# VH-VL binders against NAD kinase (nadK), part 18

Target 1, 268 residues: NAD kinase (nadK), of Syntrophomonas wolfei subsp. wolfei (q0aze0)
Amino acid sequence: MKIILVNNRFKENTEKKAQEIAGQLSALNVEVIIDNGLDEPYAGTVDFIMVLGGDGTMLRAARRYGQRAIPVLGVNMGTVGFLSNIEINELAEYLPLILREEYSLEARMMLEVAVFQQQSLLTRVFCLNELLLRSNSPRMLSFALEISGQKLEPYRGDGLIVSTTTGSTAYSLSAGGPIADPQLDAFIVTPVASHIINKRPLVVSPEREISLHLLEEREAIIGIDGQIKMDFGAENRVLIKRAPHPLLMVNLKAKPFFTSIDRSLQRQ
Key: E = the ipSAE of ESMFold2; O = the ipSAE of OpenDDE; V2 = 0.75 times the mean of E and O plus 0.25 times the DockQ between their complexes.

## First folded at step 29 (VH-VL; framework fv_ixekizumab)

Design bb2 (from w1 with heavy chain Y104E; at its last look DockQ between E and O 0.02; V2 from the best seeds 0.00; counts 0 for: pae O 14.3 > 2, placed apart)
Fold by ESMFold2, look of step 29:
Structure bb2 (fold): chain C 268 residues (1-268), chain A 121 residues (1-121), chain B 112 residues (1-112)
Amino acid sequence: as target 1 above (268 residues)
Amino acid sequence: QVQLVQSGAEVKKPGSSVKVSCKASGGTFSSYAIHWVRQAPGQGLEWMGVIIPIFGTADYNQRFKGRVTITADESTSTAYMELSSLRSEDTAVYYCARGSYRDEYYGMDVWGQGTLVTVSS
Amino acid sequence: DIVMTQTPLSLSVTPGQPASISCRSSQSLLHSDGKTYLHWYLQKPGQSPQLLIYEVSNRFSGVPDRFSGSGSGTDFTLKISRVEAEDVGVYYCMQRIEFPYTFGQGTKLEIK
């Protein structure tokens, strides 16, 4: 059995714990690859991914491995979030189930984000929560949104969020978007401080193709999961689609989404 | 699988323009690249430009120096290539071809049947 | 613009014998993503071009395994291990690492 153990290299606590867990797994003849973010993602065959940390570490793991159809388990290291399934002090209890592959999987839609200069692809990334288009100056943006060949009336404001249902409890929520059941597949399109009041959040079929571009020369940023940023100018276009594969999240312990939503949001 | 069907042959006079259509059927149109490639009689292939319809803009081979305009109509799944200020040297078969940015390793995998444009007096 | 040069420009081959076509680019076709954006097309008489090999060595769907591609950097080769009558046509290499995309001059393959 081979697993990837994902941690955050900038949090010493998680790095020491990752090595401790790797040693325990090696004693059980489990081959462990540690991914602390320094190296390229491991390209070889892997049976399981264990993420040590909070939602931010899970977001990075999803971007690196989410398209490979590998089970991903979130292990919380102290701060509760939406993407962890078990606590670190419960790992020993659940480890036999992991090794016997006795768990269920929950599929979570991801976004595929492709950024272009006119027709030339510059970069292609995947994300679990959201794409954010925002101004990188005190000036508001004027920008266009097209959904599957339908050109909407222009937007003006601070920006726009295109999120998954998993991302509905992240930045989209702060901008006035709805909380969505993460088991649904959908885009949630949420304006940020729109000067055009008739621009309400939209819930959009995952089969749609969404594009964005600026209508005036402005300095803007595309943000991915709040962790990656890219400059975005009038010469750029972005295409947003459902990613080819969902993130396969491991469910070892029941964690009811709806009954825990208020507690989880208050602790963000 | 997608199919590309082009408009029929045309005979044009020097100085005029021609607009060739390329209708996609059986698949996705808006996010796929539609390329235009021409072939003069007995000659090789020459890439003219590309459009990804959902972006609404095109990139061109500068050899055509602003004489070519590539557009797309997403509602009809049809791309167009318009070549202006025609000369006899523009006599060629004009092909449209599909490529996917997602499948960058496939190249232009679906081709239209070609449209003969003859420029003569 | 990247110039693509094919040699030979014409081949006559006895059925069952091998054939080899060379393509040289004026610049490296290796992209920073580690891929090499060289493709091969076949245009049979009276037909539209068809994709044969993508990214140097990968056969497109339905292409017989007697076709193989190789090469790196600026030098590439298409080989046909046993030429069949259906292989007649003009073979083009193409780069798509940067605009404008460019084709080689073509190599006409005929059966003798």
Scores: ipSAE 0.074, ipTM 0.629, lowest interface PAE 7.1, mean pLDDT 87
Fold by OpenDDE, look of step 29:
Structure bb2 (fold): chain C 268 residues (1-268), chain A 121 residues (1-121), chain B 112 residues (1-112)
Amino acid sequence: as target 1 above (268 residues)
Amino acid sequence: QVQLVQSGAEVKKPGSSVKVSCKASGGTFSSYAIHWVRQAPGQGLEWMGVIIPIFGTADYNQRFKGRVTITADESTSTAYMELSSLRSEDTAVYYCARGSYRDEYYGMDVWGQGTLVTVSS
Amino acid sequence: DIVMTQTPLSLSVTPGQPASISCRSSQSLLHSDGKTYLHWYLQKPGQSPQLLIYEVSNRFSGVPDRFSGSGSGTDFTLKISRVEAEDVGVYYCMQRIEFPYTFGQGTKLEIK
C-alpha cells in the first residue's frame, strides 16, 4: 500500500504529525509520501490520501489529486470544518480499517474551471468548493453570465460565486447562498452584493456549463477555493463545468451533515 | 531588474529524460507565466508549453505527445521543464521566458540564457 | 495550429539603408477585444531572443525608434528605417492569440 500524507507546511504541528504518522506507517510496510505543498504533486500511483489539517488543506489536496480518483480521508487537527471525517486522536483506531480498505466512499462533485486569455487556455483546475469572480476595487463589476448558451441579463455587483454543493457551506454561504445537501450534485450560483436587491442564488444542473466574462475594463480577480487568486480582465473568460471525476471522500465514521450544521456554523 | 537563470548544459542518451530549471530573480514570479521555447541547431523557435505558477497547471504543445512536463515552485521562484523519451532531434537550446497575462503587451519580455541539451548515443 | 510565414528568409542590407520583413498568419490575429496579438522578436548572434515589437506596432522598452511595426488581420510588416550593425540577427514574428504559440521561420538579417 502507498499513501500520501497531505499537510500544511505553514502549520508545524501538521508537519510533525505527518512525519510521525509516516514513521508508523513505514513500520507497517506502507510506503508513504509526504506532501506539504512545497513540492509538485506526487505523480506516482497511490492507494490512499490522508489529509492532516482542516478544510483548507483538504481543498488543496482535492485540487492536487482529486482528478486521480484516489480515496481521500480528512483528518481534523483541531480546526472547525466540514471536510474532515475523523479526528487526529482517532487515527490509531481507524488505521487498521484504512490498511484493509474497509471503508465507504462518498463521491463529491468537483468543478472543472477553465480560464482563458483570448482563445488561449491559461489553466484548467479542478476544485472542490467554488470559483469566485470579484472586483478588485471599490467599484462594481459588470459581467456577463451565460448558462448553457443562455445569456442572462448583464450583472452588476461585487462579484459572483459558482459553488459545488460541498462548497455551499463555504464562501457561498457567507454571500447568502443556500446550504445544499452534499450528496446532491448541482451548481450554486450566488451573487456577491448585487445592485439588484432581490438577486437570488441559482441552483443549476450539473449538466450545464457556466461562462463568465467582464463587459468592461475593470480590475477583477478570480479565486478558487479561497486559495488561488489571479487577476481577471476583459480579455479573460472562465468556463465552469462539472469535473469528469468526483472527489472520493473516505467515510470511516458516520458524520451526519444536517445535525452538525448548526454546531459548525456557530463556531465560525 | 528581472532575470531568468537556467540550469547548465546537458548531455543525454536517447530514451532518457532531462529536466531543465529556470529561476526567476529581481521581480515577481507568481504574477507571470513561464513559457518554454526550444531551438534546434540552425533552426527556428518552437513553443513547447507554459505554466502559470499560481495555478500550478500547465498547457503543452501537443506535438510533443505528452513527453513534456512543466512544473513550478513558487517558494523558490523556479520553473522546470522535463522532456522524456529523448531523441536525437530533441537536441536543442531550451529557453524559458516570462510571459504576462495581465500586462498590455502580452509578450515574452524576459528570456533565460538558454540550456543546451544534446542527445547522442 | 496557426501558421506564420515570413518573407524573406534572409536579407543583406547596407548600413544606413532600410529593411522590411513580412509576416503572414494563416488566420486573423485580431481578437474581439480589439487587440492584435502579433509580436516580433530579435535573436542576435549567440544570444537569447528578445522582445522587439508587441501587438503589431508597439516598441518594447529600449527598442530604437528606427524599428516600426505595422499591419492588420493576417498581414504584418516589420521595418527598420536605417539598419545598423547591431541589428544583425534573426527576426521572428509570433502569434499569441491561441495555443500553441507559433513563430515564423525567422528572417536572417546580415550587413553587406
Scores: ipSAE 0.000, ipTM 0.449, lowest interface PAE 14.3, mean pLDDT 90
ESMFold2 (binder alone), look of step 29: mean pLDDT 91; pTM 0.941

## First folded at step 30 (VH-VL; framework fv_ixekizumab)

Design cc1 (from a2 with heavy chain A33T, light chain L99F; at its last look DockQ between E and O 0.01; V2 from the best seeds 0.00; counts 0 for: pae E 18.6 > 2, placed apart)
Fold by OpenDDE, look of step 30:
Structure cc1 (fold): chain C 268 residues (1-268), chain A 121 residues (1-121), chain B 112 residues (1-112)
Amino acid sequence: as target 1 above (268 residues)
Amino acid sequence: QVQLVQSGAEVKKPGSSVKVSCKASGGTFSSYTIHWVRQAPGQGLEWMGVIIPIFGTADYNQRFKGRVTITADESTSTAYMELSSLRSEDTAVYYCARGSYRDYYYGMDVWGQGTLVTVSS
Amino acid sequence: DIVMTQTPLSLSVTPGQPASISCRSSQSLLHSDGKTYLHWYLQKPGQSPQLLIYEVSNRFSGVPDRFSGSGSGTDFTLKISRVEAEDVGVYYCMQSIQFPYTFGQGTKLEIK
């Protein structure tokens, strides 16, 4: 068995823990790779991904490795979030199951985000939570939203969020989006401070494609999972699809999503 | 300097249980594995099991058929080995030893002083 | 279980002369990570075992350069270039490539 440990490169305690865990796993004749902010994702094959940290670390891990269809376990290290399955102090109980591959998997839909300059592809990214289009100035944006070739009325506002159901409890929620069952596959399209007060979020089939572009020459940015930022202008287009592969999240411990929402949201 | 200090000698009757402790000092307990190895009088070394304190999980030599239980308390940096249903053949010196991947790639670099367990009627 | 076989089981050596102990495993101790998990221990009379060599050929800290390890796959050798009185004890090879860890029978080294 070969495991990759992904920790938070900005938190020394997670690095230390990763090193300790790596040593212990190796003592059990498990091959271990530590991704502590490698320049590039580890290119070799692995059987299991263990994420040590919070939601941010999970999002990064998902973007780096999620397309490989490898089981990913979130191990929380004292943070508040939605993406970890067990706590670090629970590894004792679940490690044998991990090593024997006795666990269930939950498939989480990811986004495939493609940003274009004219007809040229600038970048393609897979992400677990959301894409954000927002103004880079105090001025509102005018942008076009197209869903499966259907052109909606132009949007005017500070921006737009296209989120997975997993991401529904992230920025989309703050912008007034609905909380979605993470077991459901769907796009959530949430306006950010639309000039139309009652502009409602859209729940869109994962089979559809979403495209965005600016209708005016304004300074905007694209944000991905709150961690990646890029400039976005009138010559750019963004295409959003369901990623071809879901993130395979390891489910070792039942987590009551709906009963813990209030508590988790209050702590954010 | 890292040191493993074991509990004192034990005299037990057949059918009873014994629990030996192994306290680590001078190092990071959670960064290493703790192995238990026994040695009958005039005999060789026999590996009994291992615990990973950071995980709290243990693995055992199946030859003991479930009679061995290894635990660890990280708060006190102490590992324990309990052997139940004792037999005369269990008379031996029991050692705890530290396994180190980071430094010595699974070699046991630090050993306790040993605990003599005598099983007699 | 992996069977470790040492030869000889006893050695009587004149001080200053070399000694050699063989250890064979029933299966390869080469791991997929490229490392070979064979180690050597010395148990001096009345003492706990102590690590001499790890991973075939690496001397543990404080171990004199008189000691050397070699081998590959299933065949390994511990050599003492010049045996000293302090080298008296029982030498064990051990594999750690899989559980359970297993030891050789031990080789008792005595001084003539």
Scores: ipSAE 0.000, ipTM 0.466, lowest interface PAE 12.5, mean pLDDT 90
Fold by ESMFold2, look of step 30:
Structure cc1 (fold): chain C 268 residues (1-268), chain A 121 residues (1-121), chain B 112 residues (1-112)
Amino acid sequence: as target 1 above (268 residues)
Amino acid sequence: QVQLVQSGAEVKKPGSSVKVSCKASGGTFSSYTIHWVRQAPGQGLEWMGVIIPIFGTADYNQRFKGRVTITADESTSTAYMELSSLRSEDTAVYYCARGSYRDYYYGMDVWGQGTLVTVSS
Amino acid sequence: DIVMTQTPLSLSVTPGQPASISCRSSQSLLHSDGKTYLHWYLQKPGQSPQLLIYEVSNRFSGVPDRFSGSGSGTDFTLKISRVEAEDVGVYYCMQSIQFPYTFGQGTKLEIK
């Protein structure tokens, strides 16, 4: 059996804990790879991914490993978020179940984001929460949104968010989007400070293809999960689709979404 | 070790339906794709459709749309394929096969033993 | 639908000699993720198909190293460097880049 431990390299206690857990697993003849974010993602075959930290560390793990159909367990190390399943002090209790594969999985839709220059593909990335298009100057953007080839009236404003339902509680919420049940598959399209009053958030079928491009030259950026940033100009276009594979989140302990929603937001 | 065990052979009359089961053991059923492939006597392989149990929805080869229903029961780790309005041309061995999301292989790496369905008057 | 065409449809090979099977697709099997979704299967007499090669050239676990795959785009080849008696059966290529998944018509390998 091979497991990846993902931690946040900027928090000393997560490195110590990852090493401690690796030692415990090695004693059970389990091979462990530690991913602290410094090296390229491990490319070899693995059976399980354990994320030590909060939602930000899970977002990085999802981008690195989410398309590989590997079970991913979020282990909270302090601050309660939306993406952890168990607490670090419960890990020893659940470890036998993990090794015996006695758990269920929740699928969480991911976005596939392709960025083009003219007709040439520059890069593809995957994300769990959202893509943000925003102005990188005091000036508003004028941009076009197409959904499955259907051109909407032009947007003017600070930008646009295209999120998953999992991302509905992140930046999309702050920009006025709805809180969505993460069991739904959908795009949530939320304008950021729109100058055009009738541009409301949209909930869109996951089978649609969404594209964005600027209608005039402006300094803009694309943000991915609040962690990756790319320059975006009039020569660029982005295409957004449902990713080929969902993130497979391990469920060892029941964590009711609706009864905990205000508590989770308040503890952030 | 992952295994797929299918229900036994069936003899059916034209116009009836058949439901073949495919029980998975080992691994995590929710992380599989389950495909159905048939093989008429002396002929090659024909893909019929797929279900991803965690999504609960299926996709079908257009040739069979309207006659094939693929379902899954996660609690029993079992997938089902039902073919309706049977014709003599539907005489074939029906296989279930696993695809996997675990290592992003899109091939079908584990196959059931096959279920012979014979349609005769 | 993507049509998969295998040649030859039948091979008769003396033990210890090489064999080569070609597979051609009607459309490119190269996905935008940079991978090529072409796989090879062997169906031995009376058995279910078994995976030999995935994604053009990767041997599945337990497959002998005398089997190798190559190719790109629309043209692919399965090679057996030294055919053994246990290699008898029907070989299929399959594409999984889009639904419906489609197989080649099969290549029957026999021993002389």
Scores: ipSAE 0.000, ipTM 0.397, lowest interface PAE 18.6, mean pLDDT 85
ESMFold2 (binder alone), look of step 30: mean pLDDT 91; pTM 0.946

Design cc2 (from w1 with heavy chain G99V; at its last look DockQ between E and O 0.09; V2 from the best seeds 0.00; counts 0 for: pae E 21.0 > 2, placed apart)
Fold by ESMFold2, look of step 30:
Structure cc2 (fold): chain C 268 residues (1-268), chain A 121 residues (1-121), chain B 112 residues (1-112)
Amino acid sequence: as target 1 above (268 residues)
Amino acid sequence: QVQLVQSGAEVKKPGSSVKVSCKASGGTFSSYAIHWVRQAPGQGLEWMGVIIPIFGTADYNQRFKGRVTITADESTSTAYMELSSLRSEDTAVYYCARVSYRDYYYGMDVWGQGTLVTVSS
Amino acid sequence: DIVMTQTPLSLSVTPGQPASISCRSSQSLLHSDGKTYLHWYLQKPGQSPQLLIYEVSNRFSGVPDRFSGSGSGTDFTLKISRVEAEDVGVYYCMQRIEFPYTFGQGTKLEIK
């Protein structure tokens, strides 16, 4: 068996622990590849991905590996979030099940985000939580939202969030969006609105195509999962679709989403 | 705490076989590798082999290949070592020892009490 | 197989005095993971072996700080700064860089 261990090279505790776990797995004749974010994603065949850290590290793993249909396990090393399944001190207990592939998988929808400059594809990225469009100046944005070719009345405000149901507890929640059951596949479109423009959050079929562009020249930013930033101007357009493959999250320990909401949100 | 308890002493005739048990208590047996080491009277330690129960695989010192079989039963948390075609030079104390995957860097950190096997005509 | 050679094979030490045991391997015990797989065990009279030092220089839990290990590559040393009566037994070095694991011949430590 070949496993990728994903950690964050800027957090020494996760780096040390990744090296220790790699040694433990190697003693079991498990081939281990460490991905600390420094190099390109591992391109070869892999059976399992283990993410050591919090939700941020899981978001990076999802962007790098989520389209490969590889099981991904979140292992918490500190403050519990929404994307970890087990604690680091429980890993030895669950390791036999991991190695025997005795676990279930939970599918989590991802976004496919394509950014254009005029008519040319500039970049394509996948994300687990959300795309954020926001102003990069003191001025409000005026922008157009289209859903499957249907042009909505123009938006005016601080920005817009297009999230997955998994992302409903991230930036979308702070902007007034609903908490969604992560077992649902949907887009959640949440305005970052001023009192001048009152648009309600929308829950949209995952089969729709969402398009955004500016209606006047302004400095704006597209944010991806709170971790990738790109400039966005009047010459740009973004298209958002359901990604071809969901993230396959390993479920070893029952994590009751609804009973844990208040505790998890206290830590945000 | 983790303990390994071995079966009792045995007296065997040349040409026969012996099967020594090693029962683990404490911890998670599936996360162990169980090694077997023997010590002839007045001599040093000799590694015989290992069973890795989670993979269901064993590896052996080539000196014993063909005569030693190491197995494990997860339901009883017990490892077994069987040595066949016994000779007088197989008279020894046979130890089992654990490697814990959580603390793998220790190597063999918990040892059984040993089982004396005497091969006498 | 990696040959492990200990010297001396026996020694007698006055209580409170230092002791030193050498171990040499027939090839390097440094693994590509950056670790050196040399361990020390003590077998007290009538007992099973017990781990003293792992990976050259790290004391196992409960081992007094009068025990220290050092060395690299193929040459290793176990030192006892002040020998006590409870230190009597046979000391073994062991390599676990590859199967079969192999032990030194043992060094019997006695109190004079």
Scores: ipSAE 0.000, ipTM 0.388, lowest interface PAE 21.0, mean pLDDT 86
Fold by OpenDDE, look of step 30:
Structure cc2 (fold): chain C 268 residues (1-268), chain A 121 residues (1-121), chain B 112 residues (1-112)
Amino acid sequence: as target 1 above (268 residues)
Amino acid sequence: QVQLVQSGAEVKKPGSSVKVSCKASGGTFSSYAIHWVRQAPGQGLEWMGVIIPIFGTADYNQRFKGRVTITADESTSTAYMELSSLRSEDTAVYYCARVSYRDYYYGMDVWGQGTLVTVSS
Amino acid sequence: DIVMTQTPLSLSVTPGQPASISCRSSQSLLHSDGKTYLHWYLQKPGQSPQLLIYEVSNRFSGVPDRFSGSGSGTDFTLKISRVEAEDVGVYYCMQRIEFPYTFGQGTKLEIK
């Protein structure tokens, strides 16, 4: 068995723990790769991904490895979040199940985000939470939203969020989006400070395609999962689809989403 | 001077259980995996299982069909091996041995003195 | 399980003469990390086993240089260049590439 440990490069405690776990797993004849901010994702075949840290680390791991259809376990190290399944102090208890591959998987839809300049593809990224389009100035943006070829009325505001159901409890929620069942596949399109008061979020079928472009010569920013940032101008367009593969999240411990949602939200 | 000191000899009846202890001294208990190996009289060595004390995870030779339980107490630097449903064939000297999980390419570099377990009616 | 086969099972050697023990595994002991997980142990009479050679050819601390290990894949050899009285005991090869770890049958070395 081969396991990748993904930790937070900016938190030494996660690195230390990764090294410790790696040593222990090695003693059990498990091959371990530590991704502590490798320049490139590990290219070799692996059987399991263990994420040590919080939601941010999980988001990074998802972007790096999510397309490879590998089971991903979130192990929380004392942070508040929605994406970890077990706590670090519980790892020992569940490790036998991991090694025997006795666990359930929960498929989480990811976004495929493609950014273009004219007809040229600039970048393509898979992400677990959301894409954000926002103004890079105090002025509102004017942008076009197209869903499956249907052009909506122009949006005017600070920006727009396209989120997965997983991401519904992230920035989309702060912007007034609905809380979505993680077991549901859908896009959530949430306006950010629209000039139209109470402009409602859209829940969109995962089978549809979403396109965004600016209608004016203004500076904007594309944000992905709050970690990736790139400039976005009138010459650019973004195409959003459902990723071809979901993130396979390991479910070792039952975590009722709706019964814990209030508790989790109060901690944010 | 690193040592593994095991509990004394045991005489058990068939169907009963035995629990052997292995206490580590002179080193960092948390830095090692503890293996258990037994040797029947006049026979070779048989690997039984392993535990990572600080992780609390154990793995076993499936030939024992779940009769083996390995545990560890970090506070006392002691590992335990319990063998249930004892049979006459379980008569053997039982050894604990350590392997560094940091230098896991090394073999079992420190062994206990062995514990004779005799199973007889 | 990986089967480890030692030959010979018994060896009587005159002091000062060389000795050679073979160990064969039922499958390759070369791991994807490039390491070969074959170890040698010596159990002297009335004592616990002790590590002799690790990872095919590395002498453990305190092991005399008259001991040497070699081999690759599935075939391994332990050699003693000049056998001494203190070398008497049973030698075991062991694989640790996968669980369960398995030992050879043991080779009993005696002095003539």
Scores: ipSAE 0.007, ipTM 0.470, lowest interface PAE 9.3, mean pLDDT 90
ESMFold2 (binder alone), look of step 30: mean pLDDT 93; pTM 0.952

